# VH-VL binders against Protein broad-minded (TBC1D32), part 6

Target 1, 124 residues: Protein broad-minded (TBC1D32), of Homo sapiens (Human) (q96nh3r1119to1242)
Amino acid sequence: GIHPVYFCSTHYIEMLLKAELPLVFSAFHMSGFAPSQICLQWITQCFWNYLDWIEICHYIATCVFLGPDYQVYICIAVFKHLQQDILQHTQTQDLQVFLKEEALHGFRVSDYFEYMEILEQNYR
Key: E = the ipSAE of ESMFold2; O = the ipSAE of OpenDDE; V2 = 0.75 times the mean of E and O plus 0.25 times the DockQ between their complexes.

## First folded at step 4 (VH-VL; framework fv_daratumumab)

Design e31 (from d08b with heavy chain S106D; at its last look DockQ between E and O 0.46; V2 from the best seeds 0.00; counts 0 for: pae E 9.1 > 2)
Fold by ESMFold2-Fast, scan of step 4:
Structure e31 (fold): chain C 124 residues (1-124), chain A 121 residues (1-121), chain B 107 residues (1-107)
Amino acid sequence: as target 1 above (124 residues)
Amino acid sequence: EVQLLESGGGLVQPGGSLRLSCAVSGFTFSDYAMSWVRQAPGKGLEWVSAISGSGGKTYYADSVKGRFTISRDNSKNTLYLQMNSLRAEDTAVYFCAKSYRYGSWDYFDYWGQGTLVTVSS
Amino acid sequence: EIVLTQSPATLSLSPGERATLSCRASQSVSRYLAWYQQKPGQAPRLLIYDASNRATGIPARFSGSGSGTDFTLTISSLEPEDFAVYYCQQYSSWPLTFGQGTKVEIK
């Protein structure tokens, strides 16, 4: 089941991003690049080329044991991690290039467990 | 606008304990990882400890593991460093520093003024 | 841990001259290197991050370059307020580490 999961995650990600990180959501809107596009890329590739293998394993384990909604929560956590960079690149009008070419440096799934648990509690 | 203000430094004997505080304002405290960085008199900078924005993850330099504990109170916008079993080589100015991101893997965009800790008999 | 070696230890120059400061890492830190300025009795001040990006409010005379293991901080024309100690810092892997510093002093 790739297709239905990706459709549900796309809308859910955009709604969650607007609620949790409104400045990031506004940055994407100003840039003309939809946040769902990069999230779909990350989810489809299981963060291959973006995260170290150990962190990819943590991503997969998190989704397997805590449920498929964590695909969405991890994407929001990544945007939280990149918040300042996204705001800077939107100001320069090159957000898409940054997100496609930049590795998710310093992003560790474990650093965001509490953040994601709060997202789950608030958004189910 | 952004302000980091350390307190709690002083003279302490070897084997003693001391707790440092860093009060912050001008940014959403819970959105950023924080670190303690020290500098011995006439020496360079040494990273000591880091804590994630939520407080859920902590990291320590090998020289302080088991002796120092970093913590934060996001409701009070305050960072702490509990220092136990202090040694002469812990004598330094201790700076609190704000990480650029929520995780603790970054450079420091803002620093406090520093508080002096002297460990001497 | 990644060791950062700064050279020279001391650089004696006059106002108006160019300063070139080096930082060498014991293993690759990619671009994850920052530069700080510290004056006596003061906290460090962020100058450069991600090897080459100037922090907010930092004058254009400061520039950073390099990647991997070899990094350079350049001050194109020294002003009186630029005489200070400069530190590099890596954030590529734990633990976070700083170089030992380069002192830029008046000739």
Scores: ipSAE 0.462, ipTM 0.837, lowest interface PAE 2.5, mean pLDDT 89
Fold by ESMFold2, look of step 6:
Structure e31 (fold): chain C 124 residues (1-124), chain A 121 residues (1-121), chain B 107 residues (1-107)
Amino acid sequence: as target 1 above (124 residues)
Amino acid sequence: EVQLLESGGGLVQPGGSLRLSCAVSGFTFSDYAMSWVRQAPGKGLEWVSAISGSGGKTYYADSVKGRFTISRDNSKNTLYLQMNSLRAEDTAVYFCAKSYRYGSWDYFDYWGQGTLVTVSS
Amino acid sequence: EIVLTQSPATLSLSPGERATLSCRASQSVSRYLAWYQQKPGQAPRLLIYDASNRATGIPARFSGSGSGTDFTLTISSLEPEDFAVYYCQQYSSWPLTFGQGTKVEIK
């Protein structure tokens, strides 16, 4: 289908973050690390090395069946899942290393399906 | 200030039913998974049941599966535990507990005071 | 189900002494282990999460360490209010489980 980079605006990711998770948005700005940078890395790698195999399959299936915009909604859901970890790693000044190199502990796509549908309803 | 207030405990006979409630305030209730954890008199803690923030996923310890039903009403900020077919071994203080991370099944940062359920003849 | 075994069952110490509490998991739980303190008639209170991080408002005398299957809670110098029962809890896999508790009591 549609190329995810051309369909997903980096500005759109930051807009959604500011609206939905203002503390996470602030943490990225304090760290000097753009949220879109990690989102594009996750999306282009299909979360390889970040999620276990079954969750990678859930990610792919969600995007195929519900549309490629769900790539962005999944990223926002991941940030919501990791909010307290992100705030903590902003204080220790290692947020970029944490997000680029750590597995996404405990994140499951199915746990956030209703939240992502609300995001689609509100921001599509 | 986060508050979790359990109610509905009491004395019931074996085979009876009871419904526990936990009224919450001080956080966005629908964002967090919730659990019931029990403690028999003089014993340790045992996780009983959990429910996702939306209420769409529920989990149960094997000891209560099929007899207990966890539910929530997000419009009333209230968590419930319907306990049917009660046994003497269900005698415990029942705590309402809030999960720390959004959507995660992890540790509990806030606990209620507990409500005592006694099952005896 | 992951079984958590705490030792010792009872630890009798005086104020000012160092307390060392152990929690052993039947399978690896990585760092996904929490510690709670509970006094009689009260709810548990979170002390440590993710094996070593102190919860908000927990004094520095409490520290946690370990990973995998072996975990330790250390209270560097016991205060009178620290005499209580301590529980470990894993959240690596379903179902969530607690250890049976270690009672720290006045010698």
Scores: ipSAE 0.006, ipTM 0.641, lowest interface PAE 9.1, mean pLDDT 86
Fold by OpenDDE, look of step 6:
Structure e31 (fold): chain C 124 residues (1-124), chain A 121 residues (1-121), chain B 107 residues (1-107)
Amino acid sequence: as target 1 above (124 residues)
Amino acid sequence: EVQLLESGGGLVQPGGSLRLSCAVSGFTFSDYAMSWVRQAPGKGLEWVSAISGSGGKTYYADSVKGRFTISRDNSKNTLYLQMNSLRAEDTAVYFCAKSYRYGSWDYFDYWGQGTLVTVSS
Amino acid sequence: EIVLTQSPATLSLSPGERATLSCRASQSVSRYLAWYQQKPGQAPRLLIYDASNRATGIPARFSGSGSGTDFTLTISSLEPEDFAVYYCQQYSSWPLTFGQGTKVEIK
C-alpha cells in the first residue's frame, strides 16, 4: 500500500479540514477527538472495511497516478461527503463510533475528483 | 431554512413544451446535486432527471431521454427542467429534490411542494 | 434498472400497533436504500437513509433494517400522523428508482 507518511501530516489534514469544512472541524472539537486520527486510520488501513473494493481500487489508483497528497484530499472529500452525518452524530454524541465503525456508504471516489482537483490547486 | 419552490407547471397539449423552474434557498446550491421527481395522479414516485452541483453531469430516466433537459443556474439558485414533446403520460406533479450529500447522487432530504403538469388535448 | 417491490400494497392498522413494511430489490443495492413518507397533498419526507439511519427529526419509532435485496421499515407504535404512503428508493445504481409504495391506513 501507499505509505501514510507520504505528504500526509496531522497538521495538514487539520488545516485543510478547518479551511474547507469548518462545521465539520468544529464538530470534531466538540466531540473531543481529532479528525486526523480518523484520517490516519483510514489511510493506514487503506480504507479497508470502509469502502467497497472497487472504491479502494479507485483510491489506490488515484494516489498512484495523481500523487500521495490525494490521500489527504480523499479524506477531506470523505468528510465533505459525511458532513451532514457528522453534524448529526455530533449532536447524538456518537461521532467517534460512527466514523470508526460504519462504512462510508455512498462514497465514490470519482464523484469527488473535481473537488479534489480544487483542493490540489489551492493547497498543493 | 432550506426551501425549494417549483414553478412553471400548467396545462399543455400533447407535443407541446414546458419549462419548469425550482428556486432554492437555505443551502449552497452548487454543492448539491439536484433532481426532478414526478408523481402521476394517484401513482407513485418516479425519478426523472438529476444534475450535478456544477451542472457538468446529467442523468435521465429512459422515459424522458431525448425529450427533457435538466439544467441549473447556480448564480440564480435555480434548477430547470425543459420538457419537450410532452405526452399524456408525462402528466404529473413534478417535485424538485435536493440530494442529501455533497457530490453524491443518493437520497433526497428536501423536496419542494411540486408543480402540476397536465398534458391533455 | 433495479426494481423495488414493496409489500404489502396496503397495511390497515390501528394506532399503537406495530407496522412492518417490506421493500425488495431485484438485485443487491447494498445499503443504498432510503425510505420516505408521503401524506396526501404533500411532498415526500425522508425517513431513513442508508437502510438504517434515521433522518434528522424523525421519531425513534421509525427504524430501518436490511441490506442487499431485502429491507424493512418498522414503525414500532403507530401514531395518528403516521398513516400515509411509504416509499423506498435505491441509489445504488442509475437510474434511481422508487418502490411502488405501501399505504398505511387506519383500520
Scores: ipSAE 0.332, ipTM 0.828, lowest interface PAE 1.5, mean pLDDT 93
ESMFold2 (binder alone), look of step 6: mean pLDDT 93; pTM 0.941

Design e34 (from d08b with heavy chain S104T)
Fold by ESMFold2-Fast, scan of step 4:
Order: structure tokens, then C-alpha cells, then sequence
Structure e34 (fold): chain C 124 residues (1-124), chain A 121 residues (1-121), chain B 107 residues (1-107)
């Protein structure tokens, strides 16, 4: 982001997740773990320790060039990437550990560009 | 149940073209990346091409780059491989394979039965 | 590209025996290694992913181990249906690559 003090949209993140990935949203709801909490951690750390340096550069370039809302869209894309794994983690502690400790291996920003553009068109 | 069915294989002369199709059912097609993997007679598996869930990103093995084009029609639940400028070394059974993820860097949880492509004069 | 070397090329065993198959990577693939079984005239079938996790429906006699560059697929007691070719695959780096296979055959 350009303005680090502007309103953090936890409601926006959860609204988009509920609309786009309802089964993932349901899995978080059933686990008692808020998806916005992990998204804010990823954003705050700029995906440091989660993405390779080249992918972090793509993430930053995307947000700078296309706008700060892409911080939210990339979080939704990450949940799309992890969809099957999230649906298999039924216990709160297992899901939390998975999301915080598991590297986002195989997540390439470019694989999700069209997905994120569709999110922007639908939710901007 | 998840099913992948390839079609379009056959005999073609060197320099010719073929288009392979893979019809899928039993899962939400647009949620997963897809790949083509080939196997020459009596040899091992070789990854050929991959396409992201939306179709917005494609990848190719160096051996087929510039000659093959992977595409998908998510409304028809069908994956395609357009093969141009075919060479004898392209002779293989071509398998359609489902990625475990929307992105292309993955293992394959389901495979089709394959379609034979023979490039010979 | 990462080269995967499988050994032995052929493993001749009897039903009930333990089979141990090796896959070695030219550089580290961490845990991003899968194993597939292929029977004559059939498509490959996923057995193991992330080096040690058994895929859905795969019998308990199949197990995977290893990390980095050295990986092993073990079949604790061979059943008649286990005689097949086994392939390893890495998904740590582009391009995706497979080993050349190990044929497990009846002696």
C-alpha cells in the first residue's frame, strides 16, 4: 500500500471470500478462525517468508500499478490456491498452523492475474 | 466421480498438425490447472504443457515451445492441445492430467487414459 | 532443469516381499515430490504426494519417505496387483520433471 494508515478492510476481505469461495469461507467459520486475520498478517509482512522474492516483487508491483485493492484480491487468490487444503483442515489449530507455517509453494502471481482482474471488475 | 477422456489422436505425417481434446467431468473445471503429459512407446513420462484454471497463463516444455498451444474452454469443460509442425519424436501417448491446484506448479491427482499420436511417413 | 534418477531400473521380486524404490534429484526439491503407479495399458495413478502423504484410496502398504534430494517409495508386502512401473515427479521448480521409472516385476 501507498497509505499504510488508511482503513483496513477486514469486512471487505470477508465479504469477497464469502462471495467468491463460499466453501472456504464456511470452513473458516466452522473452525472459528477469521480469514481476515491471516490476510492482514500476509499484507503486513508483504508475504515475507511466504513467497519467493520474485513473487513478492510481482505482488508489490501489482499493488503499486493496479491499486491498493489488489492487496485484498491477491489474498483471495491465495485462498483459491489453497482451497483444497483448507477444506481438508477441519480443526481450528490444524488450519491455523497450516496457514501460518506452510510456505505458499507453487503460488505464482502471474497464474492468478486474470482471476484477480475478474475480482476487480466484479467488486470495484 | 472424476473422469478425464482424451480424443483426437491418430497417425500424421511429419510437419502435420493434430488437435487433442480432453473432456472432463466430476469437478469444477475452472478451479484447477490442467496439464498434458506424454509417454513415448516403451519410455517414461514427459511433462508437455500446463494451463492455469482461468486459462490466463500457459507453460510449455522447451521441446514443444512454439509448436504446441494449450487452451481450455471452461464453459464446455474441455482442455485442448493444438500440435503443429509435428516430428517423429512427438510420437507418444498423450495424457490429460488434472493439477491439485488452480496454479500450474503441482502434482496430478487424476489422469485420463491417454490418446496415441503417431508421427510417421 | 531438475533431473530425477530412479533406481533400480528393474526390481524382480515375489509376492509378499518388500519393495524399496529410490528417486534422487540433481538438486533439492524439498518435500515437493510425488509418486505414481502405472500398469500396462493404463494411465498413471497418484500414490504419494509431498514425499510422504498417501493419496486417497491408496492402501497402507505404500509409504513414502525422504526430503531434499533422496526419496524412497516402500511397498511393505507386494500384492499381485502391485507389479507395475513406478514414477517419481518433482514440482519444486520449472519445468516439471519425472524420473525414468522403476519396473517392479515378478521373478
Amino acid sequence: as target 1 above (124 residues)
Amino acid sequence: EVQLLESGGGLVQPGGSLRLSCAVSGFTFSDYAMSWVRQAPGKGLEWVSAISGSGGKTYYADSVKGRFTISRDNSKNTLYLQMNSLRAEDTAVYFCAKSYRYGTWSYFDYWGQGTLVTVSS
Amino acid sequence: EIVLTQSPATLSLSPGERATLSCRASQSVSRYLAWYQQKPGQAPRLLIYDASNRATGIPARFSGSGSGTDFTLTISSLEPEDFAVYYCQQYSSWPLTFGQGTKVEIK
Scores: ipSAE 0.359, ipTM 0.806, lowest interface PAE 3.3, mean pLDDT 88

Design e38 (from d08b with heavy chain A50Y, light chain D50K S93D)
Fold by ESMFold2-Fast, scan of step 4:
Structure e38 (fold): chain C 124 residues (1-124), chain A 121 residues (1-121), chain B 107 residues (1-107)
Amino acid sequence: as target 1 above (124 residues)
Amino acid sequence: EVQLLESGGGLVQPGGSLRLSCAVSGFTFSDYAMSWVRQAPGKGLEWVSYISGSGGKTYYADSVKGRFTISRDNSKNTLYLQMNSLRAEDTAVYFCAKSYRYGSWSYFDYWGQGTLVTVSS
Amino acid sequence: EIVLTQSPATLSLSPGERATLSCRASQSVSRYLAWYQQKPGQAPRLLIYKASNRATGIPARFSGSGSGTDFTLTISSLEPEDFAVYYCQQYSDWPLTFGQGTKVEIK
């Protein structure tokens, strides 16, 4: 029992990523960088340094109104959004820098609402 | 289609002021940082100023710090550069440029046509 | 401030020839380097970002390489429309800086 909340989220994130975006999952595996590491950072900080303020508000509203599982679904939606970029960043250092410092600029929660609903339907 | 259109350039005497505007269309203005880049006649490009998408963060080249103020009106999709205490060395074409990335990782995927500012007596 | 030095200042070449343009940084910029093309009377046009990635719509004859302090822009076979001034730009640290430019002109 290290941290049950984070442990459950970590397993669920990686399970969904492998099922939904297998090429992205493979790219993370090849880079040696776990996708759950960055997702936990995003979730723990409520995307504070990653999304514009209005998108942070949309993230919080989505989780409050549709349930805490949407914390995971939005992480998968981010990876869906970044799929092409992630596949090009095969080196661990490049991928980490990309995801921490630039990747989420321009991500809009509303653009992926239907995608997240499909994830909920398929995995709930 | 992304478009950036500068205006407000002209001839001004040393010590004078000008306000440049850049009207944008074709993208969600508030989501992107913007910069001003200038080019003196026959010379290279010089970055002048940066403003974040929200307007909460600004940066300036040392050559203009304290004299120029960058601002934006996201409700009007317009970027501004207020230029005070103008000097002969500020003579340049001023380009409005859209940042691709957030923070210090700014390169420019779209540029306006530029507006000429001439500082001369 | 990070100083970018481009060389040569001028390249005089004929259509069909290969152009190789150098950009050297005074300190490491990792891969945070972009290349722009500018034609007389026009705004700059983004060619390359993150040292080696071609921007949308840029022909395959343009390629970028390098990391750290030494960067190269290569045009494999010059077309008439490629005769222009080329600028490198670093975005590793503030302030953002450009090289002084390399002019590619017809011999």
Scores: ipSAE 0.000, ipTM 0.533, lowest interface PAE 15.5, mean pLDDT 84

Design e40 (from d08b with heavy chain Y32W)
Fold by ESMFold2-Fast, scan of step 4:
Structure e40 (fold): chain C 124 residues (1-124), chain A 121 residues (1-121), chain B 107 residues (1-107)
Amino acid sequence: as target 1 above (124 residues)
Amino acid sequence: EVQLLESGGGLVQPGGSLRLSCAVSGFTFSDWAMSWVRQAPGKGLEWVSAISGSGGKTYYADSVKGRFTISRDNSKNTLYLQMNSLRAEDTAVYFCAKSYRYGSWSYFDYWGQGTLVTVSS
Amino acid sequence: EIVLTQSPATLSLSPGERATLSCRASQSVSRYLAWYQQKPGQAPRLLIYDASNRATGIPARFSGSGSGTDFTLTISSLEPEDFAVYYCQQYSSWPLTFGQGTKVEIK
């Protein structure tokens, strides 16, 4: 099958995050931690150990049926999900630990379908 | 200042309908999932329904599935709960609660004062 | 559905005493547990989230601990305003569920 990382650009991720969630983008900039780095980890691992298996299946189905750009839109949706937590973690080490340790709990792909559709409409 | 204000409660006969409203201010309404949580007289808290920030995804407790409909109007900063086929066991104070997330799986950081729904003949 | 069992059902204490409230989950909820305080005629108030993080404006005498299936809410020294009902809530799995509550009452 397709390899998700082939269709992901670090520049595209950061451009979308800056445009869509400017306060989250600023928080990453202040922390010195690049948001594209964690997005690439999520995509490369297909959210293994981050999302429940049923949600990983929804992620894969979404990318297969709606196109490879949705791997980026899902990353932006994850940052929307974590917005308040990220804004509270201004220190680099705290933010890195948070994002690596179960940060994606409660993220349901289906909660964000309309959000991702709006992203596609605005940025595709 | 964050405020959630419920309205629409009252006395209704079994089999009847009511629509609850929750008007919110002090935050960007569309950024957060919202829930209804109820509490029967002298009993504990029971989660009833949740709606995502966009309104595109809704969830229901098995006890109300098929009878209640949650909805939101993001342009009016208002959350709704349409309650149909009401039963005596639906008698409770209904609280509007703000999720900490755009998605529905969350704890609740702000609550309204509640509105009493009494289902009795 | 995940069942949360709170104990004791009622805790009778005097102001100045330490209160320890338990919440046990029927299966692991990891750290995804919150605690609420409710006074008669009022809405619940968030105290603790993610098992141990104190919500904004909550006094330092309130603390939470635990992970997996066993959780504790501690009030180090009860103030008169702390006599209320306390609920735990999990957000690890659907549907969202609450414990049945622990009433902290004056002796």
Scores: ipSAE 0.473, ipTM 0.837, lowest interface PAE 2.6, mean pLDDT 89

Design e41 (from d08b with heavy chain S30R, light chain D50G S93D)
Fold by ESMFold2-Fast, scan of step 4:
Structure e41 (fold): chain C 124 residues (1-124), chain A 121 residues (1-121), chain B 107 residues (1-107)
Amino acid sequence: as target 1 above (124 residues)
Amino acid sequence: EVQLLESGGGLVQPGGSLRLSCAVSGFTFRDYAMSWVRQAPGKGLEWVSAISGSGGKTYYADSVKGRFTISRDNSKNTLYLQMNSLRAEDTAVYFCAKSYRYGSWSYFDYWGQGTLVTVSS
Amino acid sequence: EIVLTQSPATLSLSPGERATLSCRASQSVSRYLAWYQQKPGQAPRLLIYGASNRATGIPARFSGSGSGTDFTLTISSLEPEDFAVYYCQQYSDWPLTFGQGTKVEIK
């Protein structure tokens, strides 16, 4: 979309997730809810209520200095961080509650800079 | 089935050197940060050093900085700790530990059995 | 460095009882706290990360709570295999630090 908060499309998010984390993509497909929906909530809220304040600052700085595509790369990094938990939440509603309320506690943007740089190299 | 297997421990005199190895299997080694954590006899756990999946970034406890070097060979799925200028207070069981998440370096889901290093005359 | 203090040093309990273990940090670690179990002659096993998230394969009887400086590990009903030493670990700042441990032993 045209509005900056919607610049990164649902299609791009799901394409990268399928390519990079096919087991996670499959788990969301089997659960019947779209990973792009939760990513859009994260992006539109700038991870407010999801990440610690210092990590929100790192998220904003990363996107400002490295470009708007890093909005998507950070979402993929979050799914990489949560891969084992997502694969073990076999009940759809339990997975949704986990992702909304607890999953991003302890996520540090800086732990995934190298991972995101590799994503940029592969998908830019 | 994830396995971490340490080797290279033994008895060494103060001022001596020793190299520990940790051979790993059951996961994509290059994707995970690795750490060394030690435990002195009858005492608690002490973090020693950490290395990124690529090997490009390393961290050390102040007590070992300048004496110990962490490294890895991703082609051989092996983590190393080169220990120089060993002191009596370095006596401990040394554990190889795998980071839990790709980017979460700092807490550990799998550990090796540990290898004993004794520094004594 | 951030110092973690665990209490009590030893808990003597019977199977079926609830165990509550405390970990206090010298300064705020937010939610960057993990819990481990260690049995004699064995390596530590990850139980909890992010103060309250169970690691994969960890039974539901284990739960963590707290934030900032005060943290609790709870075992709702002790099984025979739960008698072990438990360590908390902070990962809010380098260097990483562990508590001194709490031993849970059979009464």
Scores: ipSAE 0.016, ipTM 0.590, lowest interface PAE 6.2, mean pLDDT 85

Design e42 (from d08b with heavy chain G56R S99D, light chain D50Y)
Fold by ESMFold2-Fast, scan of step 4:
Structure e42 (fold): chain C 124 residues (1-124), chain A 121 residues (1-121), chain B 107 residues (1-107)
Amino acid sequence: as target 1 above (124 residues)
Amino acid sequence: EVQLLESGGGLVQPGGSLRLSCAVSGFTFSDYAMSWVRQAPGKGLEWVSAISGSGRKTYYADSVKGRFTISRDNSKNTLYLQMNSLRAEDTAVYFCAKDYRYGSWSYFDYWGQGTLVTVSS
Amino acid sequence: EIVLTQSPATLSLSPGERATLSCRASQSVSRYLAWYQQKPGQAPRLLIYYASNRATGIPARFSGSGSGTDFTLTISSLEPEDFAVYYCQQYSSWPLTFGQGTKVEIK
């Protein structure tokens, strides 16, 4: 089929992040990052070099079985997972290195199924 | 300032019941998973139970399944552990612990001071 | 369940010395391992998470290393307040498990 990344809306990602995690959204805005572009980078790479291989498989399965909108919900779930870390990394360079090199290695998709279902219910 | 304050510990007879509470402040309670971790006198740490930020997912150690129930009231910033059918081996200090993540069982960045539960005849 | 074995059970050292504590897992936990310090009569305190990341407010003399099944906590130069019991904890596999602890005591 058609590669799911082409169905992602930067506007939808930004609206969801602002509504669900306003402090995280503000932190990205203050740091000069575009959270939607970070999400698109993750999606485009299928989280390669970000998630452990088994979690990449869970990501793909989730999007295949539950629909392409879950690409967005998983990105918001990643930010929910990292909320405390993002708010504590006050220096822009430190936050960039953290997000690139270590932040996602501890993320498990199954820990956030309930959260993503709530997002779907509220924003679908 | 993050604070976790346990209460409800005490002396109880084998087969009895006890309810522990943990009142929290200094963070958005519903954003984080919570756990109960116990420590028998002079022994090491043992994980007992965990609950997700929403309260929808719960987890239990095999030693307490069917006897203990973890729950939370996010409107009151309070975590609970209902302990039924208590046994002598349940004697321990029970710590309330904040998970670093919302949906996880992971590592614990803040702990309460603990409450002693003694199961004895 | 994954069993964590800490060694030595007791480490007797003097202030200023280097402490090296071991934690070994019965099967791979990748880097999903944390270290805690517990002083007598106190709650545990997080020191290290994800094998090597130092928690907020933890002094630079504490460092963690390792992956898979073999992990080390190092205290480069012991301060008087560092004499305590140290626990490792894995969060790779359910259920969560802790090691039995290593007591660092004054010689």
Scores: ipSAE 0.054, ipTM 0.682, lowest interface PAE 5.7, mean pLDDT 86

Design e43 (from d08b with heavy chain A33Y S99G, light chain D50K S92D)
Fold by ESMFold2-Fast, scan of step 4:
Structure e43 (fold): chain C 124 residues (1-124), chain A 121 residues (1-121), chain B 107 residues (1-107)
Amino acid sequence: as target 1 above (124 residues)
Amino acid sequence: EVQLLESGGGLVQPGGSLRLSCAVSGFTFSDYYMSWVRQAPGKGLEWVSAISGSGGKTYYADSVKGRFTISRDNSKNTLYLQMNSLRAEDTAVYFCAKGYRYGSWSYFDYWGQGTLVTVSS
Amino acid sequence: EIVLTQSPATLSLSPGERATLSCRASQSVSRYLAWYQQKPGQAPRLLIYKASNRATGIPARFSGSGSGTDFTLTISSLEPEDFAVYYCQQYDSWPLTFGQGTKVEIK
């Protein structure tokens, strides 16, 4: 294919999440809600209705200039940002609603550039 | 120029309360996580509490949970620590510390000078 | 919580000598480790973040290395103003934790 901005390995997402944020990975695993599914939803929609327009532009620019793997690194950065909130939302339905309607409000891509750089250095 | 200035420390009896303040300038206060870090006389650093830029998220060390409350007033560029049920073990210099970035609680690039809290009978 | 253990507790050296300080974590913190310098009566000063990046204004003689559980702060040639206490801090997970400190003192 020719759509690298939408290419994403579910295995790669879950591998990185397990290695980088094992408690978050465990929370998703025990809930029966796959973290890769929400990540693919975010990526496929280019974070439309999740991030404000300026942050969507930062997301697209990051992936265009730094490579398609940054789609995954941004998803992991989101989970890093939300780590404590995810651990507090123990009910599967509450977690899903939180991630879809509330969680990404105020998330800034630029706040996690250093974090994503470390992910690239460690996992690429 | 970034400045953090603590106030409110002093001598208090065990079981008493104190409220610490940290007035900040030189950066957009509401964009940054802020923390309180303490240091007992002659001892090392201990992280106490953190608050997100909006004030919507707070975190506490287990040693202070249920007794201390961190808060902020972004309109006044001021961070607070309400300390209740104080114990002798809470005796320390309390530092106000700026997190690196909005949404990032990682490391502390700027610190206040500290304010001494002494809990004794 | 992640426990950070610094060694040695005290390092006695002369000006011009190389100082090597260790920080070991009870579990992996990736590269999310910072180093601070504290002089008597003063607040800590950030030296190194992300294990190896010097903070703004920090002299080139300070360098950090390591990842995972084993970290090192090196001062290539001690200046008089470098005799102080040094702390490592992890920011991989809540709660944030500091090492107990290493005192670098004049021999």
Scores: ipSAE 0.007, ipTM 0.595, lowest interface PAE 9.0, mean pLDDT 85

